# Ledger of designs, part 9: VHH binders against NADH dehydrogenase (ubiquinone) complex I, assembly factor 6 (Ndufaf6)

Target 1, 289 residues: NADH dehydrogenase (ubiquinone) complex I, assembly factor 6 (Ndufaf6), of Mus musculus (Mouse) (a2ail4)
Amino acid sequence: SVAAASGPGIPGSHLYCLELLRKRDYESYLCSLLFPAECQRSASALRAFNVELAQVKDSVSEKTIGLMRMQFWKKAVEDMYCDNPPHQPVAIELWKAVKKHNLTKRWLMRIIDEREKNLDDKAYRSMQELENYAENTQGSLLYLTLEVLGVKDLHADHAASHIGKAQGIVTCLRATPYHSSRRQVFLPMDVCVQHGVSQEDFLRRNQDKNVRDVVYDIASQAHLHLKHARSFHRSVPAEAFPAFLQTVSLEDYLKKIQRVDFDIFHPSLQQKNMLLPLSLYIQSWRKRY

## First folded at step 1 (VHH)

Design N16 (framework vhh_7n9e_1)
Fold by ESMFold2-Fast, scan of step 1:
Structure N16 (fold): chain B 289 residues (1-289), chain A 124 residues (1-124)
Amino acid sequence: as target 1 above (289 residues)
Amino acid sequence: DVQLVESGGGLVQAGGSLRLSCAASGFTFSEYDMYWGRQAPGKGREWVSGISGSGYSTAYASSVKGRFTISRDNAKNTLYLQMNNLKPEDTALYYCATSYGDLFYEGTDYFDYWGQGTQVTVSS
């Protein structure tokens, strides 16, 4: 009961991170349980940090609040590297991960900066802009996850980059029905223009062939990145594979969107994969991605 | 019967350029993703670049990004790789490949079909 009172620490901060993931990012919650025991807490902290940042994107009328939250996280990360984290459970757990694994500050800052740039609730201008967003957010998150696993390897970094881009693209597709219900569309504008598709088509939940062609091109880009990451998996150290468990859900989504002929609004795309825990366990046991 | 025939390789000085071609037959070319891979002596096969069936989406290995450009001509059933600012480490046998069948079939981490390859040698 008696311990040092000064300094950063919150009882139950780890449990807070796990509950946040269970509620807001169930897939990452399941993946964290399959990490090596000594890495699980830090992996959970990184994913909880990602959830905190992902929740910040508000409507245009709330942009100032979004900016203030991003400024909080920038200062939190800066202060963590001075051993002075804020008294916030995710920040405390992230600070512990930073100290334990000597996490690269640049990657944490890159995630925050990219999320802040994307607060203005407008569509990506191009597929390249979406991929840059994915690289700077999901890619950075995977690089940090590799650091937690003690992996420093060129092929692992290349796999992480491609998987991060695939994840960012799929996340954009998966979120489209939710955003359209709020009269927002974030799909790459250049792809839409190539097929003669406007934002209004998505707001009206149009299922015409040209709308499906937009979805096909975007999904195909994610598929291409995933295949490229897998093409050199034998060169990637097995110790890296827990970082890439999310490829199970990426593949599941890409197969589902194909089965519904790229109808982004099909109800089955919002359905929970009840076999996900088993699929993740099998993938982890096989040590593949 | 799927056939892929690569051409355009050769000996080139560092900083030079080459354009590789891959003539495809035996399948509906425009419906399949196409890839360029390479294999240097003593190394495994390395992915270089990929392009979607429509030609709209492309991806590149970090080692070649900004220097190589993948493209396709679906009317001619031909895949291209424009290689600029070549380096000695680009020396390899270059292959084209496709995922024959379902675009989203993820049974393997290999390309389904490989051609015979075309040798690229970059001198310092």
Scores: ipSAE 0.000, ipTM 0.180, lowest interface PAE 19.2, mean pLDDT 82

Design N17 (framework vhh_7n9e_1)
Fold by ESMFold2-Fast, scan of step 1:
Structure N17 (fold): chain B 289 residues (1-289), chain A 122 residues (1-122)
Amino acid sequence: as target 1 above (289 residues)
Amino acid sequence: DVQLVESGGGLVQAGGSLRLSCAASGFTFSDYGMYWGRQAPGKGREWVSGISSSGEYTAYASSVKGRFTISRDNAKNTLYLQMNNLKPEDTALYYCARVYDEGWTSYDFDYWGQGTQVTVSS
């Protein structure tokens, strides 16, 4: 645990957030370095908060412990809007971001509530449920990131919604080999049923065409959202573009999954993109998403 | 300029078969996924079938699955729809459409052709 400071601050809380991202969300770590200098710390705090919540499901063996961790974060958010944040490094940095940018409490609460509901589920019943999860988690995170950047724009919010859904879908696909190794499958059940595919097929790492068809349908939905967000990029203010740097990795995964003929278990899908820092820098310089 | 020209429609009796063709020009056909859509009189456009750029992946609307087969010949820049066991409710103007590069999705259309009429008599 991190040692207490004399006030509500913690020594090294910012470095704790950066280290957490470097280990658990390297892509977000790299993206944070490309934000405007005055926004970098707050952007890192938001992503560190997301990491803390995202890992609850995978780090606890009992749902009850997961629920207690979610209740901690609900109370932490309530208390930080009263200037009484808990003595926890991510919470302290998030509190500072809330104060600096007047972040919308509703978006933070929506992330926590959605993650808490997801602790019950072993699989999404439908693609719609996966998209709702993505909107409430990744979408909310992007809305908060736009607030850090000082952006209040309908087109930016619309792009964030689509990018958030694409990201949530890709995250589900990318995590499938990991979850299947632990005898879990979270891919939308309605898509699996439509192709005559069972959860057992994923647990056995089946590479038959029917399994690849499921992956194709799910990946196609993510691609559609990304294309939709890009179709009106000219209407989105340039100040919003740092929030959407994640589209580089999103597109990289979608291209890779296509190249391996939608074999979700292909080892190349788990390989680090060695050119990611350069690709992110180029996208940032060009002000696109 | 992108051009899509549908052909092969006509009048056929219920239970019959038709083969539709779509001739593509003005773009590298093998780089794009292709779709067939249809529009019945007084109704909106309905997606019928899709095929990836390579032809490896295909998808069908539930209403036509098992009866229709989509295929392509990249050497001839031609898309096909083999329609078997036609029903009166299949009566519609059938459109050929170019979708996003490399056939990533069944939901997005870049270009639509002029259509070929299919009429199925009771």
Scores: ipSAE 0.000, ipTM 0.149, lowest interface PAE 18.0, mean pLDDT 83

Design N18 (framework vhh_7n9e_1)
Fold by ESMFold2-Fast, scan of step 1:
Structure N18 (fold): chain B 289 residues (1-289), chain A 120 residues (1-120)
Amino acid sequence: as target 1 above (289 residues)
Amino acid sequence: DVQLVESGGGLVQAGGSLRLSCAASGFTFSSYDMYWGRQAPGKGREWVSGIDWSGSSTAYASSVKGRFTISRDNAKNTLYLQMNNLKPEDTALYYCAREYTGFDYEMDVWGQGTQVTVSS
């Protein structure tokens, strides 16, 4: 892009983004390889940006340092729209994507603001709060990904919203064993209360029926969103489908958790899907989500 | 070859002031958030203050807020900590550190430190 030719650059910034994804978000790394060649670099930049923000909560011990990280990214985004990006590899690649695709600043800011709001280690009060977090983070990321693909369509945006919510819910479920080992539980409190389940039940790795029922309700909500997004897939332009390749991993997790009768602590849920590259290639070839 | 070199420490009486400096080299200083930490004898490392890459946002530990001021000069690749109203409990080895953003997510880089001793 012209912007890339005239602006500041860091040698190897693209390779830095790819390595970051390969190590910290392998699924997004694989999905990015299946994008149209002219979109791959920008798609990788968006996912690397998401990794940068997601790592803040897990990598810093002080909330004040996390707030500084978020302030860095807010200013980085402001400066990108003035063609003055910071000399940081992910920011440089994101700036190039912003220029190439005229990315909507509001979506980038919404991701940062929502991540900043969620720096506290508190459980979601409700399914609605989890879904709002998912919409503002994963949903915004998918809207930006559609812009990279040149897709401007209401049905595609509607599908992205539902897929983003499914992704956020599944991410919360998938991370539960990890967070429980650190004495943290983020699962929606209203669902836990409905089944008579406390945070202590997850800290003790309780596998009783009422705990499984909590997991079932939460997983069912993710499945409902995925099903809703698929119900109008014929109305979604095919050019949008690369943005939704992550539905392969969402479906895989939902099938696995059902097979273990919603035992969120079952070891098989932490196993890598060795066939994921083939599954993604087949879905990409068939143009589905 | 990333290097951070702290200076400005010394012996000072309670209620006094010191200004610490950290000279950075071997990396693009203006692209990284920087912080000051300290370690008292026999104690773990304590975070003191941080400043974003641009100098627009700062943060402080509750124990030093209102007494210490962090600042940076990106043109000189230098980080500063102005310490006012020093207390005996501020006695520690003060070090500056680069946060991990850019090329290295695994490690922070920090200097050897400068000793601050506050007499009662």
Scores: ipSAE 0.000, ipTM 0.146, lowest interface PAE 17.8, mean pLDDT 83

Design W01 (framework vhh_7w1s_2)
Fold by ESMFold2-Fast, scan of step 1:
Structure W01 (fold): chain B 289 residues (1-289), chain A 117 residues (1-117)
Amino acid sequence: as target 1 above (289 residues)
Amino acid sequence: QLQLVESGGGLVQAGGSMRLSCAASGFTFSDYMGWHRQAPGKQRELVAKISSGSTAYDDSVKGRFTISRDNTKNTVYLQMNSLKVEDTAVYYCARDYEGWDSYFDYWGQGTQVTVSS
């Protein structure tokens, strides 16, 4: 596309990205600090971009406004590859990362397109639809993170795909109490139907066994993806491991949901892990995921 | 927060009986409960499982051990009869849904059972 010349950048754009993560994605903020120094800024830019897109659905009242925000990001990405990024701090930092690491445009566009598709207040029809959403959003984000780390490896990509799916599933589970309070349920409909569970059961915060069985099936799928990614960790280059630090929080959530008998509304699931910084540091030191 | 407390272990002579208890607190009592044991120098093994509709036992304890639960007291029991020296182990109470053995949590040191003679 044809783009007008833009300035060299926005003062404080990096600090803006860090503050955005600290407030809206604290886990990614902590993970970014454990990346190699030369990769930290670009990793922060990618996660800040993800926050900007994730906020659209929750921050706009009209789907039309949400579509306009997604079109802004599509144009921003197009213009970045023409060295004409918009004057927006996250876009400026993302443009710098694109240029530094030759990031694949297709992955950035896949994230935007998938987020745009899911602006409707519709539940996932199936577990497969949730996994496809996770692959196209979280998976794409991890592929870009591997590019920032300079990793080009089939096993690393395979692990990223599974970890991305586990993350998307856990994010859906973790967000369920919040969405239910706003009369929305996004859990896979096919799993709910299998157990005789309706959306009303989640709106009423029902703790009956069939509701717990729905949560168990969905959490089990995330557990299987994480287990699969770990089964070939010896084949994954160590340089890739910073991209997978999020597995610490994935495992923490999966252990917590199991301890409360898959009661998705249990207040302990919303409690902060006070040992998260130490756990992330130890995982980084051990060089595993 | 979830807490499982094992009790009832100790010293017993071969041929004797012992009952282990596992009290659950800080959560809703799971439909899936089990007892595991680990003898010195051996791998940890599942001894008995219970759910609302069924029980299952390792071949080494069938006919001698009985697992039961009291949902009112949020407690699961392991009744051990005709104890053998080979039953000497630390016994652990675990909570899980069937098929999720990798998520079994073992609380504290379990309860030691030592069978003499």
Scores: ipSAE 0.000, ipTM 0.153, lowest interface PAE 16.5, mean pLDDT 82

Design W02 (framework vhh_7w1s_2)
Fold by ESMFold2-Fast, scan of step 1:
Structure W02 (fold): chain B 289 residues (1-289), chain A 116 residues (1-116)
Amino acid sequence: as target 1 above (289 residues)
Amino acid sequence: QLQLVESGGGLVQAGGSMRLSCAASGSIFSDYMGWHRQAPGKQRELVAKIYSGGTAYDDSVKGRFTISRDNTKNTVYLQMNSLKVEDTAVYYCAAEDYFGSEYDYWGQGTQVTVSS
């Protein structure tokens, strides 16, 4: 009931962004608390924007509704660069971040355009296509996050690209049991074909070796990207490290999938990491990724 | 699941006033509500929006239209003053559910005709 929200006070646009993250992206909520105080509001605005776009991709939603939501966000971004943001809490907070940090419009538009193209119920044709999707969405989000932190550095951008690809791949793997329960499979078709695996194998929750080999190849690609980003961490400014706190959860998932011998349907993969707040705090204190 | 029903449309003379109502039934009333309109041969456009942080209006209706909400009745209103022939359109009530089902909900529309 909206009456409850209108009680002693109605949350402002910033609090709206924080509650959205707490409900829909708890990890990003926790990460935002570890950012420099001056950057926290803008960082939460970027992650809230990402949640708004990610929530549109729903297999039970009509494509026309999804397209209308994407068109709203395209117009919102165009209008906020003309200093005329729509009166929507996330858009207002994003507009404030744009003004404060001179955020690059191209990155925001790239996220929206890529999410719009991916509203279809089609699997990725190749690992390269999945990585391109990850670069254009997660990568763009990390580039914007670096701009919020005041970082303009080639090595930081290079690390962000690899971490964004690792995140997109892991997100695809993590979502596979959920999508399979709804008769959808988004895993790269070229990897599946290489191992003689069909979409039907995932729909039937097949755990045979060839299915595990598909998961192994995809997870190994994510691990390679994370390893490459870490190989030159000493060249990355320390000011950039808050942008990369998500590597804690990426590494946790990759370790778990390996322990279950790449059984993507194993129940333990859906369990929440109860120590995540502590792990994020320790990572932040260590000044690394 | 959420149902939106518009009422209050009809014929009015230029310079007149009209009040549209949008009643929500079923699930939780959305925090984000708006009025859109579609004139013959044109694309649907946002006219007015109400949300936790306030209200917003298209430049063509600023100062003439007012959006308001009655949370006890789960109803949103659009008060239209100083109506022009150009305001003739089908008016749609819409709700956004950013915390629920991830769907935009639309009413079936109500016709507003402004005669010269």
Scores: ipSAE 0.000, ipTM 0.107, lowest interface PAE 19.4, mean pLDDT 82

Design W03 (framework vhh_7w1s_2)
Fold by ESMFold2-Fast, scan of step 1:
Structure W03 (fold): chain B 289 residues (1-289), chain A 118 residues (1-118)
Amino acid sequence: as target 1 above (289 residues)
Amino acid sequence: QLQLVESGGGLVQAGGSMRLSCAASGFTFSEYMGWHRQAPGKQRELVAKITSGDTAYDDSVKGRFTISRDNTKNTVYLQMNSLKVEDTAVYYCARGYTDEWLSDFDYWGQGTQVTVSS
């Protein structure tokens, strides 16, 4: 037995990442546990990195402070590729993943740059803008996850792009009650205008048909992306499927919002899926997405 | 919340007619409603669908079945003419907002059995 080469490290950095996911992204925590053993730590590091960046917008009221936190992460990523990561638990675990899997720096930088652009407290102008944000954040995260799994495949990348867009759209819908309680609405403005719906309608928790039609159009776009990704699943290598376990929760949310007739404020949409661990385990065992 | 209740099934002779009804409660009537059927040992299939301005049918029932709706009564109907033995199945009412939602994420009632003899 020989000791591994030493480098920058923090005792308990892996546990920090797992606890961060358990508290702030429980779904990703569960998904990470179902990855191949040799990939679990790296998968957790990528998702913890995503949580760190996502928290910036919600935790800071001053854009300048948010920009400083984004600059920290840009420098952290730059320094990781020089084997000099900062002494921050998520950065240390991400650096280890970068070294182990030769992760593409461009994807990490694209996530940071897109999150930085989205620090403004304004709605997306269009569905296209929301989808571009989703591609550059969730899509990039899935491309990195495929690299962790050792998958280099055009069909897997194509599926990841569509699943990333579906995830970004669903995340926007799922967060709407939370943001509305803070007098913010990020739903695509072009869809709202088409149905004669204002942001004030969401702030007042209006459940009229035209508000439901806005939610329906947005949810339908997420469903179409998920359907498109599934249309060529037989061409996607099975080794890629752990990257797409999040489709279980995407499908669950889309089914729930349809059951409540697209009432985005319905209490059932905020309930934890107690069967999620079982559903993820079954999905993983069946090798599907 | 959502409740779909099918009725009107039963035993009928080949060449006969039957009308199925689906009463909906607990939701605003969506633009997209349909009828699925499932025969023993076979997969469920969508046989008819209706939107605000259009209808569509599976090739196996085209020209024989007619779907219609009454928004005032929150009811969808399936008029089945020239019934064949192979139409024997449990028929389910479903709602959705797209073709994919209707097929992949449909909400079904309890079903109503249709048995066609001879």
Scores: ipSAE 0.000, ipTM 0.213, lowest interface PAE 14.7, mean pLDDT 83

Design W04 (framework vhh_7w1s_2)
Fold by ESMFold2-Fast, scan of step 1:
Formats: C-alpha cells, structure tokens, sequence
Structure W04 (fold): chain B 289 residues (1-289), chain A 119 residues (1-119)
C-alpha cells in the first residue's frame, strides 16, 4: 500500500503496536484480529495511539511531565500531516494510517486536547462533564475507526457517539477501585452529592446503599447510551460493525456490576472474561453491536 | 440482587381467562421482560416479551395473550384469554440484565407458576 511504501519507517513498528495492545489493551488486540484484513494495521495503530495517551495520567507523578508528553503528541500529529512523523513506532504506524485513509486531523487533536485537560487530579463535576470527556476521547477514536473502515454515514456516527459515551462511563467505573487505592476518585460529583456520598466513602471502600445508588445511576447512564445506539442498529451499515466490537466487553461489565448489586469494589469485577475471544467472534459473525 | 416473583397461576376451564403478574425487586437496568412456559417433557419456550412498550408474541398465543407493564418498569403482566388445554404449563417470568437485541436469552428467571387448563 502507499502508506507502507513511502516516507520514514521503523522496522517492527506494526509488531510494536500489536504487542502494546496485547499487554495494555487486550480487548482491542482481539478486536483488531476481526477487522477486514486491509484495515487491521490502521485499526491497531489508532488503538495503540489511544493506549499511549491513556497511560500518561497513571504513569507520571508530575503534571509537567504529562504536559510534555501531550505536547510531543500534538507536534507528532501536526508533523504527520506534513509527512514528517517522529521516529517513534506508534507515530509511524499512525502516520501510515493517516495517509492511507485520509484521517481527519481534528479528531486526533481532540483526543490529545481532552486527555491533556484531564491530567489534573480533579473529579468530574457532573455526569455531563464525564460524557463530554468520553465523547471527545472514545467518540473521536470511533469516528476515526469508521474512517479506517471507509464508512461515512450519519447513523454510524450517531451510534459511535453513544457507544463512546457508554465506554467512557464504564471505563471510569472500572477504574474506580484502582484509583481509590491511590486516594483518587473521579466519579461525577453531582451524582455523589445527590445521594449524600463523599469521595471519602469510596476511599474507605464503603458498600452502603447510598454508595451503590451512585454506582447504579452512573452505570444506568452507560446502559441508556448503549441501548440508544442499538435502537437504530438497522439503519447502521454493516461495514461499521467492526468499530463497535468493544460493546461486548462493555455489556459484560454492565452485567457483572448488576450481579454484584452495584458493589464497585467486588473482587469479581477485576476478573478476566475467559470467554471474551469466543464472544467477540460470535458478535463479529452475527454482525451486531 | 434482582429477584422475580410470579403470581396469579392456578386452575381454569378451557375458554377462560387468567392474569399472571411478575414483580421485580432490587437493582436492575431497563431491559426486556418476558414470559416463558414449559410443559411436561418439553423445552422452555418464549410466550411474550415487552421492552419500552413494544411487544412480541409467539404465534401460538398471538391474539389471545397480552403482555403489559404497570406504572413501574419492574412489574409485568400476562393477560391470557381464550385458554386452551395446550396452554397448560409452568409459566416463568424472565428479565434480561441488559437488552439482548437479537436473542431471547435472559439473565434472571422467576420460580415459575403453574397454569392448568381443564377441558
């Protein structure tokens, strides 16, 4: 392809992206294997890019270092559109995807900008703020994934927006035990206030009804978004469905959190879904989301 | 945790009517709720399902049975009219934890209520 035949290159950059996903985003690794062969490399590059950005907040002790990493990625994206990508494996693979599929620069920049704003140790003030974060990160990533698949469709974009919001909310819930162990809580403050719950309740791993009510409200919002995306699935072109394979893990988490009565700290929520590869294959075969 | 409790079963004459009720308690998402039945020696089968006002029925009961919700999203009824001997079965209330979309697979089942239709 033109993206493989021209410009700067790093031997093994594609393998680097696959190994990064296998270690840090196993779900995306499995999903990449079910994409059309001609799209797999570019899809993997987008997900590897997301991993690079997502890790910054949890891997740095100083905000200044996080800001420097975000500035690196902003410059990398600017330079990619001038055919001058940095000599970094994820950046090289992303540059190749940009050239092959004419990816929209605005979506890439929106992801970086939103991740940069979220480097502070501040909880979301509201569910709306969490949803905006999810739209700008996960939503943008799905829009780019649709571009890789060659899908330009209003209904596909609408589904991607809702799925992105559901994914961002679930990611926030899923990460809560990890962040609480580090004395951080990012759950929406307005929902916590509504139920008389403080950040301290999560730090103490409180399982009282009001804490479960907070988790229930937040999880219900993710469920509503996924349900809305599914309500018009018949209007979404089938070519878009590989972009939405992540809904399998999203639904699995929502099922698990209800089974434990919305106890966000229940040990079973941290256990791997051993049937995930089979579930993804079945969903891919049935062309659903 | 979610619990489903059925009520309203019993004995009824052919041609008669009966209403089954299913009450859900505990935390749950808005999702499909349905009625299934199992006759002796047969597999459990779908009778009717409801989601956000939309309904679907098995061909064997279409026009005779009506599924509905009360003023809450956690209570479902099955109104059975023009009952036949072949409708004799244990009736189970079921609720999906999450919307299935393309399948009738359910996460939660009630204990079942017996419906016996005599000639």
Amino acid sequence: as target 1 above (289 residues)
Amino acid sequence: QLQLVESGGGLVQAGGSMRLSCAASGFTFDSYMGWHRQAPGKQRELVAKIYSGDTAYDDSVKGRFTISRDNTKNTVYLQMNSLKVEDTAVYYCAKDLYESGFTDEYDYWGQGTQVTVSS
Scores: ipSAE 0.000, ipTM 0.368, lowest interface PAE 12.1, mean pLDDT 85

Design W05 (framework vhh_7w1s_2)
Fold by ESMFold2-Fast, scan of step 1:
Structure W05 (fold): chain B 289 residues (1-289), chain A 118 residues (1-118)
Amino acid sequence: as target 1 above (289 residues)
Amino acid sequence: QLQLVESGGGLVQAGGSMRLSCAASGSTFSYAMGWHRQAPGKQRELVAKIDSGGTAYDDSVKGRFTISRDNTKNTVYLQMNSLKVEDTAVYYCARESYWGDTYEFDYWGQGTQVTVSS
C-alpha cells in the first residue's frame, strides 16, 4: 500500500493563521503575500506566532494568567522539536515551518522569554532596555524569517538586528496614546528624565517642547537604526529583502511623526495608511528596504 | 502650520554688522533651526545651525556669525559681524528635516536680502 503522511494536523490551520493576521496584523498579512510562494505559509506561521504572544499582555489583567500563556508556548516549542506539537492551529503551522526550514529553536525561545519578562506594567528603564527587548523579540523574528527565506548571511543578520530595533522602538511610540489612555507609560525613563518629563505629562497629553524632545530622541534612535541597516543594503543578498518589507511602515510612521513635530498624540499617527498595499508592492518590485 | 518670517535684512557697508531675526508661529521652531543663504548664480548653502546640543557654522562665517534662539519668543537670530561683500545673498531661515542630510530642511522662510557694499 502507498504510505500516507501521518503527523499531527488541524484542517484549516493555515487559513486560521491568515485570518489572524488579517484581523490583528494586517501589515504582516500583506507582506506575506509578497514572499516567494514556497515561503508564504511559513512566513505567515511566524507572524501568527508573534501575534499570539503579543496579545498576551494586552488581553490578560492578571500576570499569573499571562505567565501560564507563556508557559504554554514554551512547552509547545519544546514539544514541536520532538515532533509532538499541541493541537492549536498556530502551533501546528509553526511546527511545519520548523521542520521545513530547520528553524533555530533558540530564536523562538528568546521571543517567548523576552515577552514573559515584559509582562510587568513597568516602563523601560532606558533606551538600551527598549533596544534589548526589540532585539530579542523583533530581531529574533527577523532572523527566523531569514531562515525561512534560506538566507544565511552576516550582513542580512546585521540589517535584521537594526531593523528589529527600529521596529520595536516605533511600536513603543505608536502604542503610547493607547497606553496613556489606560494610565500607563512605557517610554524609556532615562530619556524622559533627561528632558525633565514625567509620566504625568504623557497622561495629560502634554505637547510642550520638552515632551516633543523626548519623542524626538526616541524616534531619532529608530531612524538611526533604519539608516544604518540601509547603509550596507548593497552587501545584503536580494533574497533577504522580503524579510524587510516592514521598513515601509517604519518609514511611514517616522515621516508622519516628523510632520506633526513629534506630537505623539496627533490623530494622524493613528490613521491607517490607505496606500500601504501599493507601497509594499512597489518596494518589493524595486528590491530594496 | 509652521510659518517662518525673517526680518532685519537690508543694505550695509563692508565691515559693518547686522542681525537677522526669524519669528516662528507654531511649536516646531525650537528644534534644529538653520540659516541658509543663496547668492546670485550659486547654490543655497547652510551658514549656521542651532539645535538642543549646540551650534555649528560654515567655515566661511566661523568667528564672524553667531546663531542664537529665544524659545520664550519663538525667535532665532543670526548676528553677522565683520561683513564682507561676499556675504551678499538672500538669507533663509529654515527648520531642519530630522531624517535628511544636514542640508535638508522642510520648512523655509520667504528669505530676506542682505547686500554688503564697500
Scores: ipSAE 0.000, ipTM 0.233, lowest interface PAE 12.9, mean pLDDT 84

Design W06 (framework vhh_7w1s_2)
Fold by ESMFold2-Fast, scan of step 1:
Structure W06 (fold): chain B 289 residues (1-289), chain A 120 residues (1-120)
Amino acid sequence: as target 1 above (289 residues)
Amino acid sequence: QLQLVESGGGLVQAGGSMRLSCAASGFTSDYAMGWHRQAPGKQRELVAKISYGSTAYDDSVKGRFTISRDNTKNTVYLQMNSLKVEDTAVYYCAADTEYFGLDSYEYDYWGQGTQVTVSS
């Protein structure tokens, strides 16, 4: 006879992941609710894992502490593939997702390694460096999300790569007012140099034309990636579309920043989109990205 | 139901060594555990932390202190070498059961503390 499977677990680990998303990544929380019922828990685990890693840079006072947290996650992932996850709620839920969907370990490790390399308070040297960071973090996360959805398709992977880059760029733009208030600027230095803009211009919240031109170039690159991903949507399996629901929020931000003439410090950019749940539901129903 | 009990403190001369022990009762598998200290009139500060085989140390103790754990006994140790008068403090064992938060002073569980006095 077959014995019941048993292993390490934490009561309430799923609820912990949902609460973490609701508090720290509300958009991903809403998107996860629109996944097929059998995929929702695993999708939430992946996004909670992303939150755990993303917050290290902003929450730790010393790089050595950040490196320790990254080493914890590297060992946690390695041990998950030996069915020995740490007794930590996000790790337990991620381990369950790994087993259920045969998630690719390389993508999880790529996210951790890239986050670890980017623990410094340094700006990206170039737009290419920002895009590489986005590909290795957001792109890897989307590849894993496609695996949760049971999608293994070259066109879906291609769309995920472009959407991941668009998401990473927009996240960098969206976070700029917050980071500037803490005397940090991560926007690509090569774009700043092209327009004669220094990091000090962002720290002083300058709204001059040159600063807006920098924001325009960066936002335009995100728009180009989103447009490219959409150009072959008819070749992407419909089963993949839940992975790309984040494009609703991406497009909303790009439209808002254009309406304020690329003033990255405009207060309206920090305002909640009250119609986001409805917009996500409509996009899900219409099977678009 | 987790309880932390420190032992091994006392008086030691500068340049000496001392080993602190923290015995944990309850569910301690994979918990992040560490040592903090507080001198009179100062804020509580992290000394060393261990989680899932990884360790971290405050710069003031690197090379002098070593944190280790015995999973069989659910006990965490702090080996203190080359002690300085400035190391005089109450040392607290702490456990973080919800997440690996080295920058947080709001841990889930704290021990009662053990006094370490280094005389010149």
Scores: ipSAE 0.000, ipTM 0.196, lowest interface PAE 16.6, mean pLDDT 83

